# VH-VL binders against Gas vesicle protein F (gvpF), part 19

Target 1, 213 residues: Gas vesicle protein F (gvpF), of Haloferax mediterranei (q02231)
Amino acid sequence: MSDNLYTYGVIEQEDIELEIDGVAGAERVYTVDYRTLSAVVSDIDTTDPERTDEDVQVHNTVLQHVLEYDGGRTVVPMSFGMAFKNGRTLKGVMRGARRALRSALNDIEGTVELGVKIITSSEGGVSHDAIRADIGDRLSELSINETENDLFSDRLVVNKSYLVARDRRDDFDAAIDTIEEEYGDELTVQYTGPWAPYNFVDIHIGADQQRGR
Short names: E, the ipSAE of ESMFold2; O, the ipSAE of OpenDDE; V2, 0.75 times the mean of E and O plus 0.25 times the DockQ between their complexes.

## First folded at step 9 (VH-VL; framework fv_concizumab)

Design r35 (from r32 with heavy chain K100T, light chain N58K L99R; at its last look DockQ between E and O 0.64; V2 from the best seeds 0.00; counts 0 for: pae E 8.7 > 2)
Fold by ESMFold2, look of step 9:
Structure r35 (fold): chain C 213 residues (1-213), chain A 124 residues (1-124), chain B 112 residues (1-112)
Amino acid sequence: as target 1 above (213 residues)
Amino acid sequence: EVQLVESGGGLVKPGGSLRLSCAASGFTFSSYAMSWVRQTPEKRLEWVATISSGGSYTYFPDSVQGRFTISRDNAKNSLYLQMNSLRAEDTAVYYCARQTYYDFWSGYRAFDIWGQGTTVTVSS
Amino acid sequence: DIVMTQTPLSLSVTPGQPASISCKSSQRLYHNYGENYLNWYLQKPGQSPQLLIYYVSKRFSGVPDRFSGSGSGTDFTLKISRVEAEDVGVYYCMQGIHRPYTFGGGTKVEIK
């Protein structure tokens, strides 16, 4: 009965259908085409989905699967909660945002996002600056771009997101492994991803389309 | 009983200096990043400064960068804001605020405890 | 800088009636790979601000469940299902992930 579509992200036109868990108990994730673009969607019974930690994780898991499925592709991720009344409404929004979506796909073509947080086993000192510089230089050389985040604890020496070309991912992984081996128990590394490049894309899709006409 | 108490506000001429203090009690002060937030006469809230839990990292908006210094003394449970080269637009009520974070790794930033505020007036 | 725009600037509400406050950011608020981060504060007359809602929709300890938050991307909403006399004050939204951390201009809620 419901024609509502929950949207995860946008890719280059491609027919995908996956029998995986989706937001709000959906069991199928598939694509809706608009010209050279495809929206990754699932069926949903509302245009105002409840934001729960569980469904936010499902949303991100769907995007990771699409990012890596069948050789991988470039994914422009949407924020949680982008739901539309039907396919026509969704295609209308894609038409209005076509240039921005195309630009975003081009900007992040062939890339993934990797998150790195590093803490030390001890506090303080100028050695944190040296460690930060060493690690920062090694990882920045392997990335296209990076986002710096605030250091709220004196034990945090790195808190960054990196935009990395897919063909440099193995080199980045190896650099993380080498850093862990060289520093041993002096550092603890949290290394996450690959993610669709959330921190390197800025796309507006209006919620006003959800109110209808 | 968790409390933050600001002091050190007053009237100062443009170009002058003032040092604000915040006394913390009722919680483990050294475990929290701390901030200063000001409220202008127009009732707008503006973030002014943040300092990490151990004091090694400080952050400021461009409007006060280079003029304000934030520091803490964890042994005395005290937070400080040194304000130099004061301007009329720095006139505000200054609040000491404790930052809440979600967990160590997430660093979620909200101000869950606020002091009563101390008034700074910059006028000739 | 991320501009946080609140509407309306003021509300006059009959006790027991609902109220809704909108907060719109000038760019999308992202952290932790698709998370939206937004806080709401209430400043009652003569008091300092107090945390009401964090992480878009989570009520801070001791906040009545007549307060709820929602939203994503750039559009966020605070709702009060039944306004009471103690709810009078100025409500501020705030983003605390993209430096400089910024507040909305405030929405004054009054009883009529």
Scores: ipSAE 0.233, ipTM 0.700, lowest interface PAE 4.6, mean pLDDT 86
Fold by OpenDDE, look of step 9:
Structure r35 (fold): chain C 213 residues (1-213), chain A 124 residues (1-124), chain B 112 residues (1-112)
Amino acid sequence: as target 1 above (213 residues)
Amino acid sequence: EVQLVESGGGLVKPGGSLRLSCAASGFTFSSYAMSWVRQTPEKRLEWVATISSGGSYTYFPDSVQGRFTISRDNAKNSLYLQMNSLRAEDTAVYYCARQTYYDFWSGYRAFDIWGQGTTVTVSS
Amino acid sequence: DIVMTQTPLSLSVTPGQPASISCKSSQRLYHNYGENYLNWYLQKPGQSPQLLIYYVSKRFSGVPDRFSGSGSGTDFTLKISRVEAEDVGVYYCMQGIHRPYTFGGGTKVEIK
C-alpha cells in the first residue's frame, strides 16, 4: 500500500472527507492537518503523476467541490502534480510554507475567482474601447482584485479574472446579466467560476520539498 | 512551408532609429498574433513586442515601451518593428515569431515559428 | 517580472545517455482557465530558437518523443531520454503567464 499523497489545495483546519473522484483514480478525498491548516489530499501510487487532460479536469473539479463544500470554503489551490511521499513529508512542506499559506488564506478569505471573456461576433469593425471601459468599470466596482489577460485576437474585447467576495457574488452575476442584455447583440460573454483563486495567490513550493529532499 | 523572414537590421548610432520588417508565408498571417524577440550578444532571449491578429492590441516590456512600435499589414503578410531612440543595450539579433494557436481565447501563448533573425548593432 | 532560473548552465552528455535540465520560476505559472504556461526552446548552433515543449509537457509538432517536460508549481524539468548529436545546442525555458514574457538564461548541451 502506497503512502503517497496527492494534494489539491489547502484550507483552514477542518476534517473533510468526500467520496468523489480524485486524481489517478482515487475515490476518496480527505484532509491532512498541520496546526491550523488542512491539506486536501487523495491517495496516489506515485509522486510523479502523469499529466493528462482528464486528471487536470479531476483536479479542478475536486477544488470546486471543496470551494463549495457546506456553504463554501476558502481554498488555496495547488498546481497539478503536487504529490508527496507520505503524510510526514506533506506536513513538513506545510510547515515550511506555513506563513505563506496563512498569508494566502487571509488574502483570499471569503472570496472566489471569476472569469470573464467577452467576444465579438465578427473581426474588425468599430472600436471596442468604450465598451471595454464601461464593462471594466462595472465589474471592477464589484470585485476586490482583478487581473487582465492578453488580447491576442481582435475578437476579444475583455479577458479578465476577478477576485470577488462571496457576499457580492450575486451582485457580480447581476452585473454580468445586465452586460449581456445591453451588449448581447454584438458581444458574447463567457462567464466562468467560481474558482479557487489561482491568479490571486502566490505560493512557492519547491520541487525539492515535494520530493522530500 | 511556414516561413518568417526578417530584414532591416544594421548599424546605428545611439539615439538613432531603425525599422525592421518580417515577411510571413505559408500560413494565414491575419489569424495569428505576432511578436518580436531579441537575443543579446550574451545570448539572452528577451521579448520585445506583441501585436494581436488584427493589430488592435500591442504589448511591450518597460525596456522598450515608448521607444518601439509594432505594426502589421495583413494584406502584405508583413510585420514591422519601428525602433526609435536606440540604445547600446538594444544591440541584438531580432527575431519575428508567430504566437501559437493552441489557445485561441487565452492571452497566453508560446512562439512556435521563428525567423532567421536580423542583426541590430547600436554603437557610437 | 517573473524570473526564470535554469540549471545547469552547461551539460556535457555521452551519446545515448539521458539529460535533465531544470527551470525554476519566481512565481507560479498556472492559469486557472488554461494550463501551466511553461515552454521549452532549443537553439541549435547557427540556428534560430525552435519550440520543443509547450504547456510544460506537450511536444511541439515534429519533436521526438525522447524529449519530455514535467513539473508543477515553480519547478519544471526538461528531459532527454537518449541524447543524440542533433540535440546539441542551448535550451531555454520561457514563461508565458504574465507580461513581460521572460526566458531562462539557457543551458548549453554538448556531446562528450
Scores: ipSAE 0.379, ipTM 0.790, lowest interface PAE 1.0, mean pLDDT 90
ESMFold2 (binder alone), look of step 9: mean pLDDT 90; pTM 0.939
ESMFold2, look of step 10: ipSAE 0.012; ipTM 0.562
ESMFold2 (binder alone), look of step 10: mean pLDDT 91; pTM 0.940
OpenDDE, look of step 10: ipSAE 0.320; ipTM 0.790

Design r36 (from r32 with heavy chain K100V Y101S G107A; at its last look DockQ between E and O 0.53; V2 from the best seeds 0.00; counts 0 for: pae E 8.9 > 2)
Fold by ESMFold2, look of step 9:
Structure r36 (fold): chain C 213 residues (1-213), chain A 124 residues (1-124), chain B 112 residues (1-112)
Amino acid sequence: as target 1 above (213 residues)
Amino acid sequence: EVQLVESGGGLVKPGGSLRLSCAASGFTFSSYAMSWVRQTPEKRLEWVATISSGGSYTYFPDSVQGRFTISRDNAKNSLYLQMNSLRAEDTAVYYCARQVSYDFWSAYRAFDIWGQGTTVTVSS
Amino acid sequence: DIVMTQTPLSLSVTPGQPASISCKSSQRLYHNYGENYLNWYLQKPGQSPQLLIYYVSNRFSGVPDRFSGSGSGTDFTLKISRVEAEDVGVYYCMQGIHLPYTFGGGTKVEIK
């Protein structure tokens, strides 16, 4: 009922309208165009949305749907909570961030993010190092880029996000399946995605942009 | 009940050494990463060290790297901090803390259980 | 290192009135698709710190619902809807995603 817009992410200009669940009970997700870019948005009654577990999941689900809808596209995801008073304000923020948004779209063109977490049945040792090296080499060969996190559990031997080209996804999936088959009971593999490549873009849009307006 | 009890604090001269201990009870100690966090006389909180659940990985800030060593004995439910080459700036209350992660990636850390602390004073 | 800046350094509150504490990080806190990883701790007089809020807005077990956290990007806020006598102490924000883990300088809350 208000002019406020909640923003999920940015894509190459495209007219999209989806009747799906959105943040804060929205039932429609659509695009607002600015030149060669489109912001993926929904209507919202505030510019300061409450961050709940439910709405964070909705935010991510919208991004996944847009990522895969109608043949898929490149999506620059936004962090939760970016809401603007109206379309004019949103377009002003996109104008200020245009170079960063274009650079991000180029950097992640045609890619998705996949998450891999591998847990062994035994505590550290030589086997863990060998397993990490083997799995790391195999998955890195199939990816464009990766990020890793600290290992705070001796059973947790891999905890990485991978940037993977869409046309290499089947190869990556097959590698995961092969790893599960080869290691059997020695490993538990947790494999998630596809996600918009949040861990591979460095975009700052939101509170700072809103305060600058 | 879940409990962490620190010991080993005291007065030491600059350049000296001190070893802190932390006894854990009421939870499966070997399932958790553990940390030391200190509170300066100015009431600032500073992370000091972390050790993985099995002891294979240790982490330190630059301010104590090379001077402090963290270790654990999972059979004794005990955590240790060896502090060498102590400086006046190391004067603090040292807390043993249980480290947890609430995200899928196990990369985000919080300290959900703290001991009562042991005081280390470094002065000439 | 990520600098965590808290304001105010202290505040004196009439019982039953609201209080608000700000924490600003020197860079965005991110991991996976989640951003805005921030913890809040309370240290009551004579006690060790205790976890109050994790992951920006999630209350730790046993924390009253008068405590709420919010924020995104680099700006985070802890609110107490009505301050009670047991809420007296020093509040700290903390980022726990990027080594070295860092805390804010603390905000002392007192009763007038």
Scores: ipSAE 0.012, ipTM 0.532, lowest interface PAE 8.9, mean pLDDT 85
Fold by OpenDDE, look of step 9:
Structure r36 (fold): chain C 213 residues (1-213), chain A 124 residues (1-124), chain B 112 residues (1-112)
Amino acid sequence: as target 1 above (213 residues)
Amino acid sequence: EVQLVESGGGLVKPGGSLRLSCAASGFTFSSYAMSWVRQTPEKRLEWVATISSGGSYTYFPDSVQGRFTISRDNAKNSLYLQMNSLRAEDTAVYYCARQVSYDFWSAYRAFDIWGQGTTVTVSS
Amino acid sequence: DIVMTQTPLSLSVTPGQPASISCKSSQRLYHNYGENYLNWYLQKPGQSPQLLIYYVSNRFSGVPDRFSGSGSGTDFTLKISRVEAEDVGVYYCMQGIHLPYTFGGGTKVEIK
């Protein structure tokens, strides 16, 4: 049996064990502690897992389960593919990143990330600046923070991520519904989440740290 | 067969203008963001411009911002680069390239198809 | 702008032997959603650049399995397990995480 650990994210110290599917066929997700932090992990046979669409989905699904666990948890997500030789190595990485992890947890406490893409029914030709501004203003009022992605398709009017407090989630949902009702004839809204705040945390774990060097 | 063919290169004096064209074939041109990338005489690659699939959004580095314009005609499967106020440092082989996204959340992309390039020389 | 630094500048390899090229970035190239936006291109003599690897380790269509990419954060490596004559050319890394897109200076691979 390998001691390798695949890591999904980091939460406040807590003992969690979930019998759900994990990356590379794992059937159990659990936590490994370092001081006031817990890494969400599963067992894996390699420190270099293959990236597949399936396992990427599994990775995200696990994080979503943790995010919603027992009324909700604050989760610092880790990028796909973060596997470590053993618990000792993982704890070492957590030690090195402790300050950053604690800072991130504090910044995103009680929040979730929501994705909003708005797509036009037709390609190009029409300016959507007014619509973009209106929708942007509405959603900004309901969010703590937001990020904007570049637009490389004329059909894509809005491509943003929003950091939203859990207690404002319903308001944000309602705003999306209203937007769909008002603009639904012309626009399609792709509304995704809740997600761990991928775009609102800045955690760096180097390859050397991952390899235990 | 997917293909990009550049044209319009030539010799121009500093301060002059030149318009490059790129003809696309073998794929749905209007579905892809397109870019220009140049290679200097020293063989360095430099991103020059990107235009969205429908042409509504354009992006430039500071080095060419305000001097270059990127445009496209999807009906003609054509990409263009209007270069004004040319400088010696603009001397390069200019490639048109198809830009592809591999990520649902990110618009940042790689260049998966390149043309043969057209040479632009800016010299007094 | 993100600065990309490749080493070595040139590499002469005996056919059948392995080759390794390093690419370092001045900033992190990873996205929190799971990928490092590092690409590799090969420009064969007299040809245009062609996409070789994307997202650090994904071979583009038609690329032989003797090519492999690895790394994360700011340190990346392209490896050729067994160099062949057709592998001769200049290899470039490129970051796609932030505009402006930037390339490494290139590594020339030759056969001994």
Scores: ipSAE 0.042, ipTM 0.677, lowest interface PAE 2.9, mean pLDDT 89
ESMFold2 (binder alone), look of step 9: mean pLDDT 91; pTM 0.946

Design r37 (from r32 with heavy chain A33W Y101S; at its last look DockQ between E and O 0.03; V2 from the best seeds 0.00; counts 0 for: pae O 11.7 > 2, placed apart)
Fold by OpenDDE, look of step 9:
Structure r37 (fold): chain C 213 residues (1-213), chain A 124 residues (1-124), chain B 112 residues (1-112)
Amino acid sequence: as target 1 above (213 residues)
Amino acid sequence: EVQLVESGGGLVKPGGSLRLSCAASGFTFSSYWMSWVRQTPEKRLEWVATISSGGSYTYFPDSVQGRFTISRDNAKNSLYLQMNSLRAEDTAVYYCARQKSYDFWSGYRAFDIWGQGTTVTVSS
Amino acid sequence: DIVMTQTPLSLSVTPGQPASISCKSSQRLYHNYGENYLNWYLQKPGQSPQLLIYYVSNRFSGVPDRFSGSGSGTDFTLKISRVEAEDVGVYYCMQGIHLPYTFGGGTKVEIK
């Protein structure tokens, strides 16, 4: 039996155990502690998991469950594919990244990430600049931070991620509703989340650290 | 380190063409709107072109509209400016510039990163 | 097009003394939600322009706190509380609210 651990993210120290689907067919998600931090993990048979659309979705779903666990948790997400040989190795990585992890947790404390895509149904009508300016102003006021994503289609006029305080989530939701009401004849809004704040944390864990450095 | 490096400048006759390139590094290029800004010999700064992150949207002032084309290759982290029908008044140092991410969501724009510039001289 | 007018054209300052640059726009630079967008750039001798202030009063990363921006509508000001030798160069204001984006003519700051 393999001692390998797949890691989803890091939270404040807490004992959590979930009977949900994990990456590579795991059926249990739990935490591994290092001081004031806990890594969210599941068992896996390899340290190099295959990247599939299905498992990427599972990864995100697990993080979402943790994010919403018992009223909400602050989660520093890890990128897909972070697997370690055993708990000792994982704790070593956490030790090395402790300062960065604590900093990240502080930065995103009490927040969630929300995704907003706006697609035009037809050419014409309100100018794209006007739409972006108006919608951007409304949503920026309700968010702590934001990032621009790629506009990969001519019909995609908005593609943003927002960092939003949990206590302002309702306000943000309401703003989205208002935007849909106002522009719904011309635009389709894809509103997603809440997510762990992938776009608002910057922590890099090297390959050497995965090897137990 | 975030960096922009322009190339392709040179001497060209009126009516000629020139293609400028900008190599980006140190950031997620595909997530940013990019622009070209030029500085005349009189040291005046002029906006020349803007392109959206995915390349779907391009903007030009009237002074270069129809003559210049802006494009990008996100796989190569590269920005381009194709300049046709060049005029003497197009003589300038051309800068590649990154726009702040917030600028996408407003009518406002700011250039937070600039390259070293490449010189274009149009003369008979 | 929005015309940006800077004053003065040049300024000679004794090190440690304050400096003030004005930028006026031919049109208001605020959006419906109250956002005023005016940027300030510094071009040091032999260098490319660099962003100092964005959105009227926000210092860009790494910009010393001796730099400050203020204003609204059509009148904006850049202030340097204590001018240092490294502050020498040409300062430009820029509006980004309407296309085409336009710059001021620049203000040259020198040390006495």
Scores: ipSAE 0.006, ipTM 0.527, lowest interface PAE 11.7, mean pLDDT 88
Fold by ESMFold2, look of step 9:
Structure r37 (fold): chain C 213 residues (1-213), chain A 124 residues (1-124), chain B 112 residues (1-112)
Amino acid sequence: as target 1 above (213 residues)
Amino acid sequence: EVQLVESGGGLVKPGGSLRLSCAASGFTFSSYWMSWVRQTPEKRLEWVATISSGGSYTYFPDSVQGRFTISRDNAKNSLYLQMNSLRAEDTAVYYCARQKSYDFWSGYRAFDIWGQGTTVTVSS
Amino acid sequence: DIVMTQTPLSLSVTPGQPASISCKSSQRLYHNYGENYLNWYLQKPGQSPQLLIYYVSNRFSGVPDRFSGSGSGTDFTLKISRVEAEDVGVYYCMQGIHLPYTFGGGTKVEIK
């Protein structure tokens, strides 16, 4: 089998091995250590994996599994397609990015990302600004940080990602339930996650991010 | 400065061949998907070919599938388009384009940097 | 193939006035639960195309705030809040969701 490693993300040093589906048909996900860090990887037969919708979803699913496995942990997610010739090459990249990776782990320690989309049942009848203000204030109080995402339809009035401490997730879930109860059939909430905090890390590995090898 | 420079265009008869080159500079070429896009005399833009960052995957529309080949040499920061069995409808300005993802998970869906183009004319 | 239909074919605009360009797709452009891969390009006279707006509404680096994009599903709009002389050229929309990637027919913007 090849020495190539596909990389999903970085965690605090920990030995993990999972028999789950990985990118490009991999059947095992495991860790490669560099000092106080571990890269979450699987074996792969190329350094230039094809970006398909299926494998992007597999990549996300692996990250979710690691995020929640055995009590959960902090995960710094990598972009899709980061594959390296061998463990030595991967460790070299981790060495070059060690301070940035440590900073990212510290910034998102003990958190998850939650996605919220609010869709109105009709284009008229309720104020989009009022809905945004009301729901925004409630959910922002329960989060550490938030980002605005694109509004892709006239009925989509909120599209936000929230950085939420793990110990505030129940409160956040309850707020979503309360919003759904209070608004009834006037809106639909799409509530997703938990995700590794994709929108809340700013990692630069080398001069430009590597897009697979 | 990020730059793409095409070359290799010219006049050919129907059924002929041409090889276009694109020299890249100012960015890590091997990290990006690359594409060819052409502009017809009627000013229509048509996607022609895409190649993955490592060169393992190539994509073409039906109109050129089997006639055109895209390749890259990451050591030379160069992209190529081999055009065989050329037809009059292949007459266009051919642009080299960098394909960049702006969505963390969604892939390479926008052409963010374009070259100046090289003209291919196919006529008898 | 996804057909991208632009209207109008051309615009003649008084300097400082707004302009609006429509792009309609023959299919919805959703991916990953609602991401729309609709891009806008500007080709100035004698130049190659340049990316203006990506993924409906995101301005590419260096694009002035007077440019904005909006829309969803099949109906997308590019707006210029105050047209300037440097905005003259042909505007193209493009969908990046399904192969083959396809462009609109173009909208020429001129100054009166």
Scores: ipSAE 0.000, ipTM 0.474, lowest interface PAE 11.0, mean pLDDT 84
ESMFold2 (binder alone), look of step 9: mean pLDDT 90; pTM 0.938

